# VH-VL binders against c3mjb8: the designs that were tried, part 29

Target 1, 104 residues: c3mjb8
Amino acid sequence: MRIKNKIKKRIIELIELAYITARKGDLELAREYIKLAEMYSRKGRIKIPLKYKRMFCRKCYTPLITGVTERRRIRSKILIRTCLICNWQRRYVLSRNKGSNKEN
Below, E stands for the ipSAE of ESMFold2; O stands for the ipSAE of OpenDDE; V2 stands for 0.75 times the mean of E and O plus 0.25 times the DockQ between their complexes.

## First folded at step 10 (VH-VL; framework fv_pritumumab)

Design J2 (at its last look DockQ between E and O 0.53; V2 from the best seeds 0.73)
Fold by ESMFold2, look of step 10:
Structure J2 (fold): chain C 104 residues (1-104), chain A 123 residues (1-123), chain B 107 residues (1-107)
Amino acid sequence: as target 1 above (104 residues)
Amino acid sequence: EVQLLESGGDLVQPGGSLRLSCAASGFTFDYYAMSWVRQAPGKGLEWVSWISGSGHSTEYADSVKGRFTISRDNSQNTLYLQMNSLRVEDTAVYICAREDYDFWQGYYYFDHWGQGTLVTVSS
Amino acid sequence: DIQMTQSPSSLSASVGDRVTITCRASQSINSWLAWFQQKPGKAPKSLIYAASSRQSKVPTQFSGSGSGTDFTLTISSLQPEDFATYYCQQSYSTPLTFGGGTKVEIK
């Protein structure tokens, strides 16, 4: 039975918990949960799935909540996300094969 | 095709218990948070409970806290609601709902609903 | 808890009419607002999320607008299949809450 599956589950649980914690207003604790998930990812050599990696700021580890901890701007097939805590930005290009507004 | 099918609704006396199930198919179940929503006869919609995709995090409406427990079995693609200490005011159709995320807009929303299962609490 | 106040509670309209339904939140919810349609004996159907984003396969006569506390669902030209009850719902914070509903009836 692979230990990596158990570690991956813990990573996901921590990121989900971080998001809920941030929505309740405790950004410090939420960032600690993300840091712990990142530590498990590094030590276990397990990639964080893209869905969950996109849930937090990669620079300051704040969970990204639209209109609360991040700002989003869409222009001409480009999404720009700005972390309102540390001002980190990331750009995302529309996936042509999937149409337009969803990415699984 | 996404399908959600509730079951387990019944007639029960006040103080009784029921366990509702919601069988899910047509999607990767553990990727989606789920909710139970209820609708009393002739009334509007009321959110009851929410559970994260992994099942680790849950939330409840104040009216059901301590009495209802949401859970999921991701290996069986099934969502549950354990209802204890039922009251007449819990009489409703109970509906499971899938919560999706629009990455481009950055919002969560209910995108699919089951048909519901009727719970009647009366003596 | 965030209260969602929906107006009107019911209305009568004819096929082809423009229908406007209003939803007010008791505090700012930014754009964390969705609209649902429900026909008697049927499950709710998701129409709008993020205040103005139409769900897949939702007909173009449905549109949503607003942000903050005041939101509107507009049906630009009412069709026979649009007679139903409509609900708004906020997802800004738990508990998630719905408006009281607006029953749209044929005149």
Scores: ipSAE 0.783, ipTM 0.885, lowest interface PAE 0.9, mean pLDDT 91
Fold by OpenDDE, look of step 10:
Structure J2 (fold): chain C 104 residues (1-104), chain A 123 residues (1-123), chain B 107 residues (1-107)
Amino acid sequence: as target 1 above (104 residues)
Amino acid sequence: EVQLLESGGDLVQPGGSLRLSCAASGFTFDYYAMSWVRQAPGKGLEWVSWISGSGHSTEYADSVKGRFTISRDNSQNTLYLQMNSLRVEDTAVYICAREDYDFWQGYYYFDHWGQGTLVTVSS
Amino acid sequence: DIQMTQSPSSLSASVGDRVTITCRASQSINSWLAWFQQKPGKAPKSLIYAASSRQSKVPTQFSGSGSGTDFTLTISSLQPEDFATYYCQQSYSTPLTFGGGTKVEIK
């Protein structure tokens, strides 16, 4: 396995681990995992896949869990995600086609 | 059409080992986390193990931790459960379940289930 | 671990009846609650997720409500094919846990 692929794997593992850790109630440790993942990304010059980037707050590195660390609201066909830890907000345009690529 | 088909269930003695498989079709397998859930005869549902879509993360119920190993081969669209040191209380129908994600609401949830495969542990 | 207490364990009803099943979590799970239907010898069928979101192709007689610790599955008008066992399940945290089930039988 190429070194970049190994690093990418580690990044994904850390983000997934962070999410699980956060759901277990340890937000501080979870944030550290995300920070580490970001560090690997920067040093390795490896882009974090969008799927995983969306799993945490890009401002404070807290995994985003609906009802715990995140609030989601839909207004005027826009999804507004708010981090409940640092109040960071991101907006997404509502698309009907999201998820269609998952089915054969 | 999404299909999940479990196999590998058998009669084994206590202390024995068994490997279950779940063949997935009708969807992009590596996009979805998967779980094993079991149901003892005449009883309710019990979550057993979880694995991420990438296969890099796993979780286990305390009742099976250290004895069971969940894995997946995304190139073969197959989920596995390696069961070692089997106990009588492990007797159950083992069901694989697909976990989907609702991006707009932010929830993970099971949306498809297999019919299960029976594992019987008896002396 | 989060314990899910489901009630009743069984009930008898007739076609056309309104059926209500409750599920209580030992701690707040926000809306991380799902409902499933299971018939003997068959795969479970997902009905509701996120406490109140109906899954695709689920009949409209099924609805979910509640948040925090108390949840309800309602079948507004019981159909012949609705006689089955129903389970609630929390996905708030691992281990994932299920209610004990409610068997809906023919009166």
Scores: ipSAE 0.799, ipTM 0.923, lowest interface PAE 0.6, mean pLDDT 94
ESMFold2 (binder alone), look of step 10: mean pLDDT 92; pTM 0.916

Design J3 (at its last look DockQ between E and O 0.54; V2 from the best seeds 0.70)
Fold by ESMFold2, look of step 10:
Structure J3 (fold): chain C 104 residues (1-104), chain A 123 residues (1-123), chain B 107 residues (1-107)
Amino acid sequence: as target 1 above (104 residues)
Amino acid sequence: EVQLLESGGDLVQPGGSLRLSCAASGFTFSDYAMSWVRQAPGKGLEWVSWISGSGHSTEYADSVKGRFTISRDNSQNTLYLQMNSLRVEDTAVYICAREDYDWFQGYYYFDHWGQGTLVTVSS
Amino acid sequence: DIQMTQSPSSLSASVGDRVTITCRASQSINSWLAWFQQKPGKAPKSLIYAASSRQSKVPTQFSGSGSGTDFTLTISSLQPEDFATYYCQQSYSTPLTFGGGTKVEIK
């Protein structure tokens, strides 16, 4: 449906805007953009694409910027991402296909 | 495979306007943020403008704010730079660049560049 | 704005030489640093991102190091095709800024 596609575009736009806002240092406004994107996703029953869902902390909704709002470590072929704002961690098992660093 | 082809460079008088295009092929255009970078003859590189994959968010160098507008048409796989109130200092080769993301390390980086199109501003 | 200072502005070297180019940021940029190669009349070619990560298909004589404010590009054994101008670039904050370049010439 055309309306569903427009809502998905809005979700993506908000997450992109949140990342840029966080890079400028306004983490509070950035979190509000993420919360809006999540609200559109819930009300519209539209899944956020994985690449955008991985752009922010699932606990505190802070956009994740390497070396600024998050830390990344690899241990035993597991990538560990730590939100530096709320200390929430996510773990990602590295693929059997060595040499790919894209999540697409 | 990945190709970026700029066009629209020309000779124009100060105060004039010009529209540059960058035709993209070989990849899903809307997945990638894009930039314009310029290089005056015999000089170094200067970042001009950036646009998000969706086209909604933009950034500009201070030297072009209010005069240049970056845009994209994701249905036509084309990036644009509208250049108004052109000055002699805007004379440069204008190059489009694709920005990719290394999610393993968490960094954005330019991975492909076009050949560029020459804009000359003189009377 | 973050200023990027490259050194040297030019150098002369022979095939087989080890070449070191430095780049200093006016403030910490963590590891948000890239290196580019450019030959006359050609577009830049991406070499290194994240201070030390080689881009796809970049030859192994190129390596990058550093974090914070001080960064180095090393060409371990200069090849004939490596005579070019090299630029560093920070992507920590907008405006994105480049160093002034280092021209590597044949001696």
Scores: ipSAE 0.694, ipTM 0.876, lowest interface PAE 1.3, mean pLDDT 91
Fold by OpenDDE, look of step 10:
Structure J3 (fold): chain C 104 residues (1-104), chain A 123 residues (1-123), chain B 107 residues (1-107)
Amino acid sequence: as target 1 above (104 residues)
Amino acid sequence: EVQLLESGGDLVQPGGSLRLSCAASGFTFSDYAMSWVRQAPGKGLEWVSWISGSGHSTEYADSVKGRFTISRDNSQNTLYLQMNSLRVEDTAVYICAREDYDWFQGYYYFDHWGQGTLVTVSS
Amino acid sequence: DIQMTQSPSSLSASVGDRVTITCRASQSINSWLAWFQQKPGKAPKSLIYAASSRQSKVPTQFSGSGSGTDFTLTISSLQPEDFATYYCQQSYSTPLTFGGGTKVEIK
């Protein structure tokens, strides 16, 4: 239990670090951090919280930064997120009670 | 109502240490990243440090790196700034700020600020 | 680091005037730009984020525009409570940086 918590913390740290690194312009290093985080997740059998899973492209592991590596559009109550690196898209149905900074 | 209240500001000598606190209320503290921003007397705003909601990630301005430590106790709804090796140029009002996230647009931004606490470093 | 150049440093205006403040980034920050208002001895107040998105409960006379490197805060009709110092801030990358501020004074 203790080890899992440590691994989870490391995963989150790596994802956050990746995001920051990407925003500084080093996308390649950022992607490596994400890959490492996912490796830890798999080996540790630890689910990455949704909040952090949404911070990077699940296809090419690039942190998603609006205007840099991501484009967001709203069409017919659907949020469309497009990765500008690999063109991977995810769609989210919009609800009335949308959360912002939840860690779950 | 969201409230941020800084405390701990004092007069200290160069080389001294000081610990600032920011008491948060009116929201789920752990859901939000926090920053310290400072303002020297009669000057503009300068970002000092940032910490994620979980506290697992931190960032520092080069001017304070190695001397200042940002931390948080989410069980106490409190943000901290440990300041060591203080310099005269560290004299400023230190303000805590909450960082929110716009899910629709994908931007992080400051939406609430405290009034600040004055730190004076003088020989 | 990204430098933010704000202009003018100060201006005098009257109630009802249209006021324009500009901010230039040393490199492209896309729309990662915010505007804040500060009055002496008071907490800063967030006005605009994402270059043009008005924060909650911010009066409609405040608007933001621009992208890339050049940004503008406009007060369409200056109100008595709008006399203050305004700052731009880039949130594109760390370190976060602010403009030098613009003090809007009563004429």
Scores: ipSAE 0.816, ipTM 0.925, lowest interface PAE 0.6, mean pLDDT 94
ESMFold2 (binder alone), look of step 10: mean pLDDT 92; pTM 0.920

Design J4 (at its last look DockQ between E and O 0.58; V2 from the best seeds 0.74)
Fold by ESMFold2, look of step 10:
Structure J4 (fold): chain C 104 residues (1-104), chain A 123 residues (1-123), chain B 107 residues (1-107)
Amino acid sequence: as target 1 above (104 residues)
Amino acid sequence: EVQLLESGGDLVQPGGSLRLSCAASGFTFSDYAMSWVRQAPGKGLEWVSWISGSGHSTEYADSVKGRFTISRDNSQNTLYLQMNSLRVEDTAVYICAREDYNFWQGYYYFDHWGQGTLVTVSS
Amino acid sequence: DIQMTQSPSSLSASVGDRVTITCRASQSINSWLAWFQQKPGKAPKSLIYAASSRQSKVPTQFSGSGSGTDFTLTISSLQPEDFATYYCQQSYSTPLTFGGGTKVEIK
């Protein structure tokens, strides 16, 4: 329980750091932080919280920064995100409350 | 109801130190990044520092790097700013601000502000 | 650092007037732009984020537009409570920077 909380905290820290690193322009290092966070998640069998899982491209692991590393298009209640690095797209349905839609 | 309450502002001499606190309530504190923003009397707003929700990542304005340290205690819902080697130009109202994120739009923005605490640095 | 140039520095207007405030970034910030209102002795209040998205409970006379380097805050019909100073702010990169402010005075 306590061990899993420490690993989860480390996963969150790495994803936060990856986003900042990508904002500064170092996408390679940012991807390495994401890959490390996913390794901790896999080895520790700890799910990455949804809000952090949505912070990076699932295909190439680049942190997604609106207008910089991703493009967004909204149609009614569907968000389409396109990674500008690898062109992978993902679709999201906006739920009825802000908490289910929230990102760090 | 989101509330942010700053404290710790005081009158100090140049070279002195202060620690500011921002008590947070009405939300899950660790979910939100936080910033300190300051406003000198009669002047505009100046961003000072930022800290991630976990507290692990920080950023500083060049004018305060090496002198100020932002930190947080998520168990006590409190944001801190340790200010060392204070200068006259650090005189300002210091305001803590909560950073929110709208996933649908994809942008971070300040959505709540405290009232601020006055720091005066003079000899 | 990204400089935010805000104009005008001040203006006087009557209740009911349409007021336009502009903000220019020294480089493209896409839509990473927010607008704040600050009344004397009070903390800033968030009005607009993402260049054009109005915060909840913000009155409908406030709207934002623009992208890239040129941004506009419009008050469609100035109300008595809109006497304040308005700031733009970019969050495209650190350090976060604010415009110099626009003081709106009610005649």
Scores: ipSAE 0.768, ipTM 0.884, lowest interface PAE 1.0, mean pLDDT 91
Fold by OpenDDE, look of step 10:
Parts: C-alpha cells; sequence; structure tokens
Structure J4 (fold): chain C 104 residues (1-104), chain A 123 residues (1-123), chain B 107 residues (1-107)
C-alpha cells in the first residue's frame, strides 16, 4: 500500500513536471516524462487520476497547453480539445457547473 | 469566503533566515496550486515561487533558487516559504496567491491574493 | 524569461473617462495574460484572465483584449473606486512575470 502511494506520487510528479517542461518549450523531454509516468502506471497497476490524465494527449503523450500544443473549441455545448501535434481530438459535454482546479 | 492570511514577516540581518506562513480558508486547499509573490517598497510585483496542489512540484525564480523553499501542509491549510541566506534585495511584502484553473478554457491564473507580510533585510 | 512592458507608467484621469493601459510581451504568450488591480496596503485583485475573460464579480467597465504580444486593459468609464495601480502578468511560462504597473491617479 505504501509502495503504491509512492508510485502514485511519482506519477503525478512526472506529469506535473512534464507540463511545466512543455511550457518552458521542451516538448520532447516533456513527452518522455509522460511516457515514464504511463509506464509506472501500467507496471504499478495504478490508475492515473482523471485530472492528470487530462493534462496530456493520450495518443502522442504531449502535454496539452492551450494555444501551444492544444486547441480548444466549443460547439453546441461540447468542448473539443485538439492536440496540435498529432491532431488527436477529445470531446467533453459542457456542464452547468464548470469545475476548477479540483483533483478527481 | 476565500481568505489568505500571510504571517511571519520580520526584520532580519543579511544572511539570516525567516519562515513565512500563509493560512488559507474558505476552500479546499489541496485542490489549488499556490504561489508567493513579493513587492519591494515602491516597486512592482515579482513572482517568487510556485507549488502544486499536491505539493509534489515546485518552481522558483532564479533570484531565490537555492535559498528559498516553498512547501505546504494541506492538513493545516497552510503555505510556507522558508527563506535562507537573506539579502537586502529580498526586502519586500510577500504575498501568497491562489492559482485556479479553468478547464474549459485551459488557463491557469491567480484569482485570490493575500494582503502580504513585510520582510525587511537590513544590517 | 518573458519581459512584460507596460505603458504608461502613470496617468491622470477623471471620473467617467475612458482609460487604456497597454502591455507588451517580449515574445508571444498567446492569451496567457492576466490583469490585476492593487490599492495601497491592500491585496491585489484579479480582474482579467486569459487576456479577455473577466473574473467573477469584476465590474463591466473593465475589459481585456489582445493576443500574442500586445494586450490592452480598458476601463470604459472610470469610477471613483478605480483609482489604483494596475499590473499585467503573463502565465505562459515560468518564471511568471509582471508588467511594471500603471498608476491611475485622479486629475
Amino acid sequence: as target 1 above (104 residues)
Amino acid sequence: EVQLLESGGDLVQPGGSLRLSCAASGFTFSDYAMSWVRQAPGKGLEWVSWISGSGHSTEYADSVKGRFTISRDNSQNTLYLQMNSLRVEDTAVYICAREDYNFWQGYYYFDHWGQGTLVTVSS
Amino acid sequence: DIQMTQSPSSLSASVGDRVTITCRASQSINSWLAWFQQKPGKAPKSLIYAASSRQSKVPTQFSGSGSGTDFTLTISSLQPEDFATYYCQQSYSTPLTFGGGTKVEIK
């Protein structure tokens, strides 16, 4: 249980680090951090929290940064997120209660 | 109501150390990244340090890197700034700020600020 | 580091005036720009984020515009409580950086 918690913390740290690294302009290194996080997740059988899963492209592992690596559009109450690196798209239904910086 | 209250500001000599605190209330503290921002007397705002909601990630301005340490105790709803090897140029009001994230737009931004606590470094 | 150049450093205006403050980034920051208001001895107040989105409960006389490198804060009709110092801030990358500030004084 303690080991799993440590791995989970490392996963989160890597994803957060990846995001920061990407925002500094090093996308390749950022992607490597995400790949490592995913590896830890798989080997440890630890589910990545949704909050952090949403921080990167599930196809090419690029951290999604609005205006840099991601485009966001709202059409008919649907949020469309497009990865500008690999064109991967994901859709989200808009809810009345928009969440903020919450962990889930 | 969201509240941020800084404390710990004092007069110290160059080379001294000081620990600042920011007590948060009115929200789930661990859900939000936090920053320290400082303002020298009569000057503008300068970002000092950032810490993620979980506390697993931190960032520092080059001017304080290696000397300052940001941390948080989510069980106590408190943000900290350990300041070592203080310099005269570190004299400022130190303000804690909450960073929010708008998922739909994809932006991080400061949405709440404390009033700050004064740190004076003088020989 | 991204430098934020804010202009003017100060201006004098009267109640009811239209006030415009500009902020220029040394490189493109897309829309990662925020505006803040600060009064002496008080906590900064967030006004605008994402270049043009008003924070909750921010009066409608405040508006933000711009993208890339050039941004503008507009106060359409200056109110008595709007006399303060305003700052722009980029959140595009760390280190986060602020403009030098614009003090709006009463004429």
Scores: ipSAE 0.806, ipTM 0.922, lowest interface PAE 0.6, mean pLDDT 94
ESMFold2 (binder alone), look of step 10: mean pLDDT 89; pTM 0.889

Design J5 (at its last look DockQ between E and O 0.47; V2 from the best seeds 0.00; counts 0 for: pae E 12.3 > 2)
Fold by OpenDDE, look of step 10:
Structure J5 (fold): chain C 104 residues (1-104), chain A 124 residues (1-124), chain B 107 residues (1-107)
Amino acid sequence: as target 1 above (104 residues)
Amino acid sequence: EVQLLESGGDLVQPGGSLRLSCAASGFTFSDYAMSWVRQAPGKGLEWVSWISGSGHSTEYADSVKGRFTISRDNSQNTLYLQMNSLRVEDTAVYICAREGDYDFWQGYYYFDHWGQGTLVTVSS
Amino acid sequence: DIQMTQSPSSLSASVGDRVTITCRASQSINSWLAWFQQKPGKAPKSLIYAASSRQSKVPTQFSGSGSGTDFTLTISSLQPEDFATYYCQQSYSTPLTFGGGTKVEIK
């Protein structure tokens, strides 16, 4: 396996681990996993796939779980995702063609 | 059409081992997390194990941790459950379930398809 | 672990009846609650997710409500094919847990 693929694999593993860890209630440890994943991404010059990039707050690195660490609202055909930890917001235009974004 | 077909259920003695399979079809298997759920005769449903779409992450119920191993072969569209050190209380119909695509707008995950299950009987 | 308490464990009803099943979580699970239908020897069928969202192709007589700790599945008009066992399930945290089930029998 090429080194980049190995790094990518590790990044994905860390993000998934962060998600699971958050689902167990340990947000602090979860954030550390995300930070580590981001570090690997930077050092390896490997882009995090969009699917996984959407799984955490890009400001405070908290895994985004609806009703736990994230609030979702739809207003004027815009999806607003709010991080409940740092209040970071991201907006998505409501469209049928946005594709699936499975986070696991 | 999404299909999940379990196999491998058998009668085994306590302490024995068994490997279950779940053959998936009708969808891109690697895009979906999968779970095993079991149901003892005349009882309710119990979550057993979970595996991410990539197979990189797994989770287990405490009742099976250290004894069961969930895995998948995405090239074969197959989910597996390796069961070791089987106990009488492991007797159940084992069902594979697909964790469906979450509604991106709502952000919730849910099981959207289930197999019929395969019966595992642990008895002396 | 989050415990799911489902009630009643069984009920008898007739075609056309309004049926209500309740599920209570030991702690708040927000809207991370799903409802499933199971018939003997058949695969479970997903009915409701996110507490109140109906799964695709699920008949309109099925509806879910509630948030936090208390949830309800309602069958507005029971159909012949609706006699089955129903389960609630929380996905708020691992381990995932199910209610004990409610068997809906013909009166």
Scores: ipSAE 0.617, ipTM 0.880, lowest interface PAE 1.1, mean pLDDT 92
Fold by ESMFold2, look of step 10:
Formats: C-alpha cells, sequence, structure tokens
Structure J5 (fold): chain C 104 residues (1-104), chain A 124 residues (1-124), chain B 107 residues (1-107)
C-alpha cells in the first residue's frame, strides 16, 4: 500500500468520524476531526476526494448535516447550501451526472 | 449482478447471541455503505444499523445500541451483525441493504439493492 | 426521530386502476424520501429515490411527487405484478424510519 494512499485513507476516516460525531451533537470535536483531516491533506499534498470535501463547511469546518448545521434551498436547478454556524454559502448547478457538479 | 445473501439466522433463547453474515457479490463492496434492516413477522420495516464503506463509521438504532455490533470485512466482501443479549422483540427477518451511489445533492441512505433476509427467532 | 405516516394501510384495486399512496413526515425532509415495493417472502425492491427519481429499470407507471412533509406514490395503470406492499422511507437523518406500509390487493 503506498504511503500517500494510507494518509488518504486516514483523511477519509477522519471526515467520516467527524460526520458521525456531529450527528451525535458534538460539533466542537467534529470540527477538530475535520481540521486534522485538512492538516493531513495539506502536509501530505493529498487532495481530499470531492464527495468528502463537500461534507463539511469550507470556512468553519463544521460537518454539514441538513436541517441541523446546514440549510438547503433549491431554486431553478441551483442548490444553495448555507452553513448555519458561520453563514457561508455555496451554489451548485444540479445535474444527473456520475461526476462532481461545478461550483459557481 | 449485484447479489446480497444473508445467513446465520436461527432459533435462539432470550439472552443468547447470534452472528449474521451478508455475502456480497457483483460490485466493489468497499465502495458502498451498508445497512441492516429488520422486519418482524407481519410488521413493517425497522432500520437497525449502518456502516460506511471503509468500515470506520457506524450508526445504530436506539433499540439495539450496546447489544448489536455491525462490522465488515472488505477483503472477504462480507457484512456482519453480531447480536448479543437477544430479546423476544428482536425476532425478525434481518435484511442487508446496499446504499446507492447517488450524487451528494440528493442525500444519503437511498438503498438500491436488498437481500432476501435471514430469520432470527428469539423464544423459549 | 422523524415519524412517517403512510395512508392508506391497505386498498383493493383492479388491473388498470390508478392508485395513489400518501406518506407524511413529522417534519420537513426536503425531497429526501424513497419508495419500496415488497411482496410476501421476497426482498424489498427500490422504486423511487429523492421523492421523484425512478430507480433504474423501474416501469414508468410508477411516479413519485412531493417535498417538505407530504409525498405521493402514484401507479398510473396497475399491472398484475404491482400487487404488493409499498413503503416510504425518509433518508434525511438517522435513525432511518419507514412508513407503516400500504398493501395493494386485487379485487
Amino acid sequence: as target 1 above (104 residues)
Amino acid sequence: EVQLLESGGDLVQPGGSLRLSCAASGFTFSDYAMSWVRQAPGKGLEWVSWISGSGHSTEYADSVKGRFTISRDNSQNTLYLQMNSLRVEDTAVYICAREGDYDFWQGYYYFDHWGQGTLVTVSS
Amino acid sequence: DIQMTQSPSSLSASVGDRVTITCRASQSINSWLAWFQQKPGKAPKSLIYAASSRQSKVPTQFSGSGSGTDFTLTISSLQPEDFATYYCQQSYSTPLTFGGGTKVEIK
């Protein structure tokens, strides 16, 4: 197994753990797991896969749980996600595609 | 081609233990989160537990926390449910389900394939 | 926990009938709802995800609609193979919860 692949697996595990921790209500600990995953990504120069990168707020590192830590609105095939902790918003064009959506 | 085959269901006395297996084939098992769902005879569906594709994140229904443990062996393409301290209320057909691979904006926990289930009966 | 209330609990219908089944969530779940079909002794079969999107190879007589708290599964022209029990499931948050089911029987 490559060392980069081991670090990438650790990054993914931390993001998944953060999500579970946030669903249990411990947002402070959940953010610390995300910050650690981001640190490993930066130090190892390993890109976080897009589906995991979109699971947390890019500004405050809170895992995004719809109805709890984020609000979602859909207007004219645009998904608008708002972090309820820091009010950061991202917009995504909705499409039925097996790849990632482009950010506006 | 996707197939999920449960096994290990049996008749067990209250307080006993049982280990269920779900053999997966026809897909890359480690890419998919999995759940156990149960259905008591003549009743509706009840979610039991969930595990991420990596196996490092799990969730449980309140009714089974502390008694059941979900796990997976990605090298053997097998999902497990260890059931301890069984109660009469745990009597059900236990079904494994694969989470579909949908775009993130549509949410999670959409099951696209289900096994036929294995019957667990807890009685004296 | 999000409670899912499904109605009716059963109905009788003939081949060719239009059938509607409703599902109500105890809080908004946006469009994060699935529908399943299950026949006795058989595995559930997934029909609809994201309230209105058909799973692959699901026949076009099945359609889903709704958002927020109120959802509908419609079978536009009932076929012989469509006599089964139908369930809704919210996919918004854990614990995942299901409606009580709607048994569709032949007259």
Scores: ipSAE 0.000, ipTM 0.615, lowest interface PAE 12.3, mean pLDDT 85
ESMFold2 (binder alone), look of step 10: mean pLDDT 89; pTM 0.892

Design J6 (at its last look DockQ between E and O 0.64; V2 from the best seeds 0.76)
Fold by ESMFold2, look of step 10:
Structure J6 (fold): chain C 104 residues (1-104), chain A 123 residues (1-123), chain B 107 residues (1-107)
Amino acid sequence: as target 1 above (104 residues)
Amino acid sequence: EVQLLESGGDLVQPGGSLRLSCAASGFTFSDYSMSWVRQAPGKGLEWVSWISGSGHSTEYADSVKGRFTISRDNSQNTLYLQMNSLRVEDTAVYICAREDYDFWQGYYYFDHWGQGTLVTVSS
Amino acid sequence: DIQMTQSPSSLSASVGDRVTITCRASQSIRSWLAWFQQKPGKAPKSLIYAASSRQSKVPTQFSGSGSGTDFTLTISSLQPEDFATYYCQQSYSTPLTFGGGTKVEIK
């Protein structure tokens, strides 16, 4: 489990780095970091924590930055996220139950 | 209860060094990015440095780049600022701040602030 | 760097007054704007993020509006505890930058 923990740490580091790289405008490099994180996840059979999976577009691997690389709309208790790079959408149901997550 | 407590502020001469600490409690420290913000006496707020939750990524204001190093020890729930080559203009109260993320709105924001520790740089 | 110009630098008001504080960014920051309150000798308190989203436990007299470059903090009915200095701050890009502050004083 020691090796898996180190790989998981590296996955998280890459996704964090990708986000700040995208904030600085280098989307191509940011996508490369996400692709590396995905490769480490696949080869190590390590699931990316939900918090970090939600930080990038699952189709084009662009980090999702509100108002910059993604658009968000909340309608009827549903969050709709649209990647502005590839137009892929995801929908999320809003909930106020026990164990509801606030992602960082 | 989220708590941030800074320490290590002191009086030093120009060219000196200090290490500031920010002890965190009441939350999972490694889940949060952190910043140092400073406020010179009678002046406004100035962002100094930022570090990611893992500690891998850092950013600095131009005024401190090359002289200050932000770091964290997630096993001890402590944020650090190593301050070298101190100048009179570095005199300020240094405050650590936690950055939270609202997934549903999609924004990062500072949600908790420490009390601050005073650094005075004077001959 | 994105400069944040805050106005007025100070104002005097009475309890019950509607107070409006403005903040202008030197370039578009979309809605990446926060507001903080600071009382003398105390750390800042977070009020508003995302231009208009009120932080938890922040009283309802505080509201934020704006997008792009022009932003406003409104205190709909000033309370005795609202006399403080208020700062805006952009989080669109590093370096993160603050406005110069607005001191709200008792008449």
Scores: ipSAE 0.779, ipTM 0.886, lowest interface PAE 0.9, mean pLDDT 91
Fold by OpenDDE, look of step 10:
Structure J6 (fold): chain C 104 residues (1-104), chain A 123 residues (1-123), chain B 107 residues (1-107)
Amino acid sequence: as target 1 above (104 residues)
Amino acid sequence: EVQLLESGGDLVQPGGSLRLSCAASGFTFSDYSMSWVRQAPGKGLEWVSWISGSGHSTEYADSVKGRFTISRDNSQNTLYLQMNSLRVEDTAVYICAREDYDFWQGYYYFDHWGQGTLVTVSS
Amino acid sequence: DIQMTQSPSSLSASVGDRVTITCRASQSIRSWLAWFQQKPGKAPKSLIYAASSRQSKVPTQFSGSGSGTDFTLTISSLQPEDFATYYCQQSYSTPLTFGGGTKVEIK
């Protein structure tokens, strides 16, 4: 349990680092961090929390930054997130309660 | 109600050290990234440091890098700023700010601010 | 670093006036721009984020517009409680940077 928690923390750290790195303009390095995080997740059999999974493109591993690597559109009560690097799209149904996407 | 209360501000000599605290209440502290922002007397706002909700990631302004350390204790709902090698130009009101995230629009933004605590560096 | 240039540094206005404050970024920040209000001795108050989204409980007289490098905060009808200093802030990249502020004073 202790090892799993340690790995989980490392995964989160890598994803956060990737996001920051991407925002600084180094997308390639950022993608490598995400890939590493995914590897840790697979090997450790640790699920990445939803909050952090939503921070990057699951197809090309690019951190999703609105206006830079991501486009967001709302159409017919559906949020469409488009990765501007690989054109991967994810759809979210808008609920009345725009709840916090905060998960630890 | 969201509350942020800074403390620890004092008068110190150049080269001295000081530790600031920001006590948070009214929300799940660990869910939010936090920042320190400072304001010199009669001047504008300057971002100082940022820390993720988990505490695993930090960022610093160049003006304080290597001298200041941001940290948090999520079990105590407290944000900290350890300030070493203080300079006269570090004199300011130090304010803690909560950073929220709008998932639908995809933006991080400050939504709550403390009143600040005054740090005076003077010989 | 991204420099934020705010204009004007100060202005005088009367209750009911339309007030416009501008902020220019040294490079494109897309819509990663926020506006804050601060009164003397008080904590800053968040007004606008994402260039044009009002924070919760922010009065409707406040509106934000712009994208890329040029942004505007508009107070459609200045109220007595609106006399304060206003700041823009970019959150596009670190370091986060603020405009120099605009003091709105009573005429």
Scores: ipSAE 0.821, ipTM 0.926, lowest interface PAE 0.6, mean pLDDT 95
ESMFold2 (binder alone), look of step 10: mean pLDDT 91; pTM 0.912

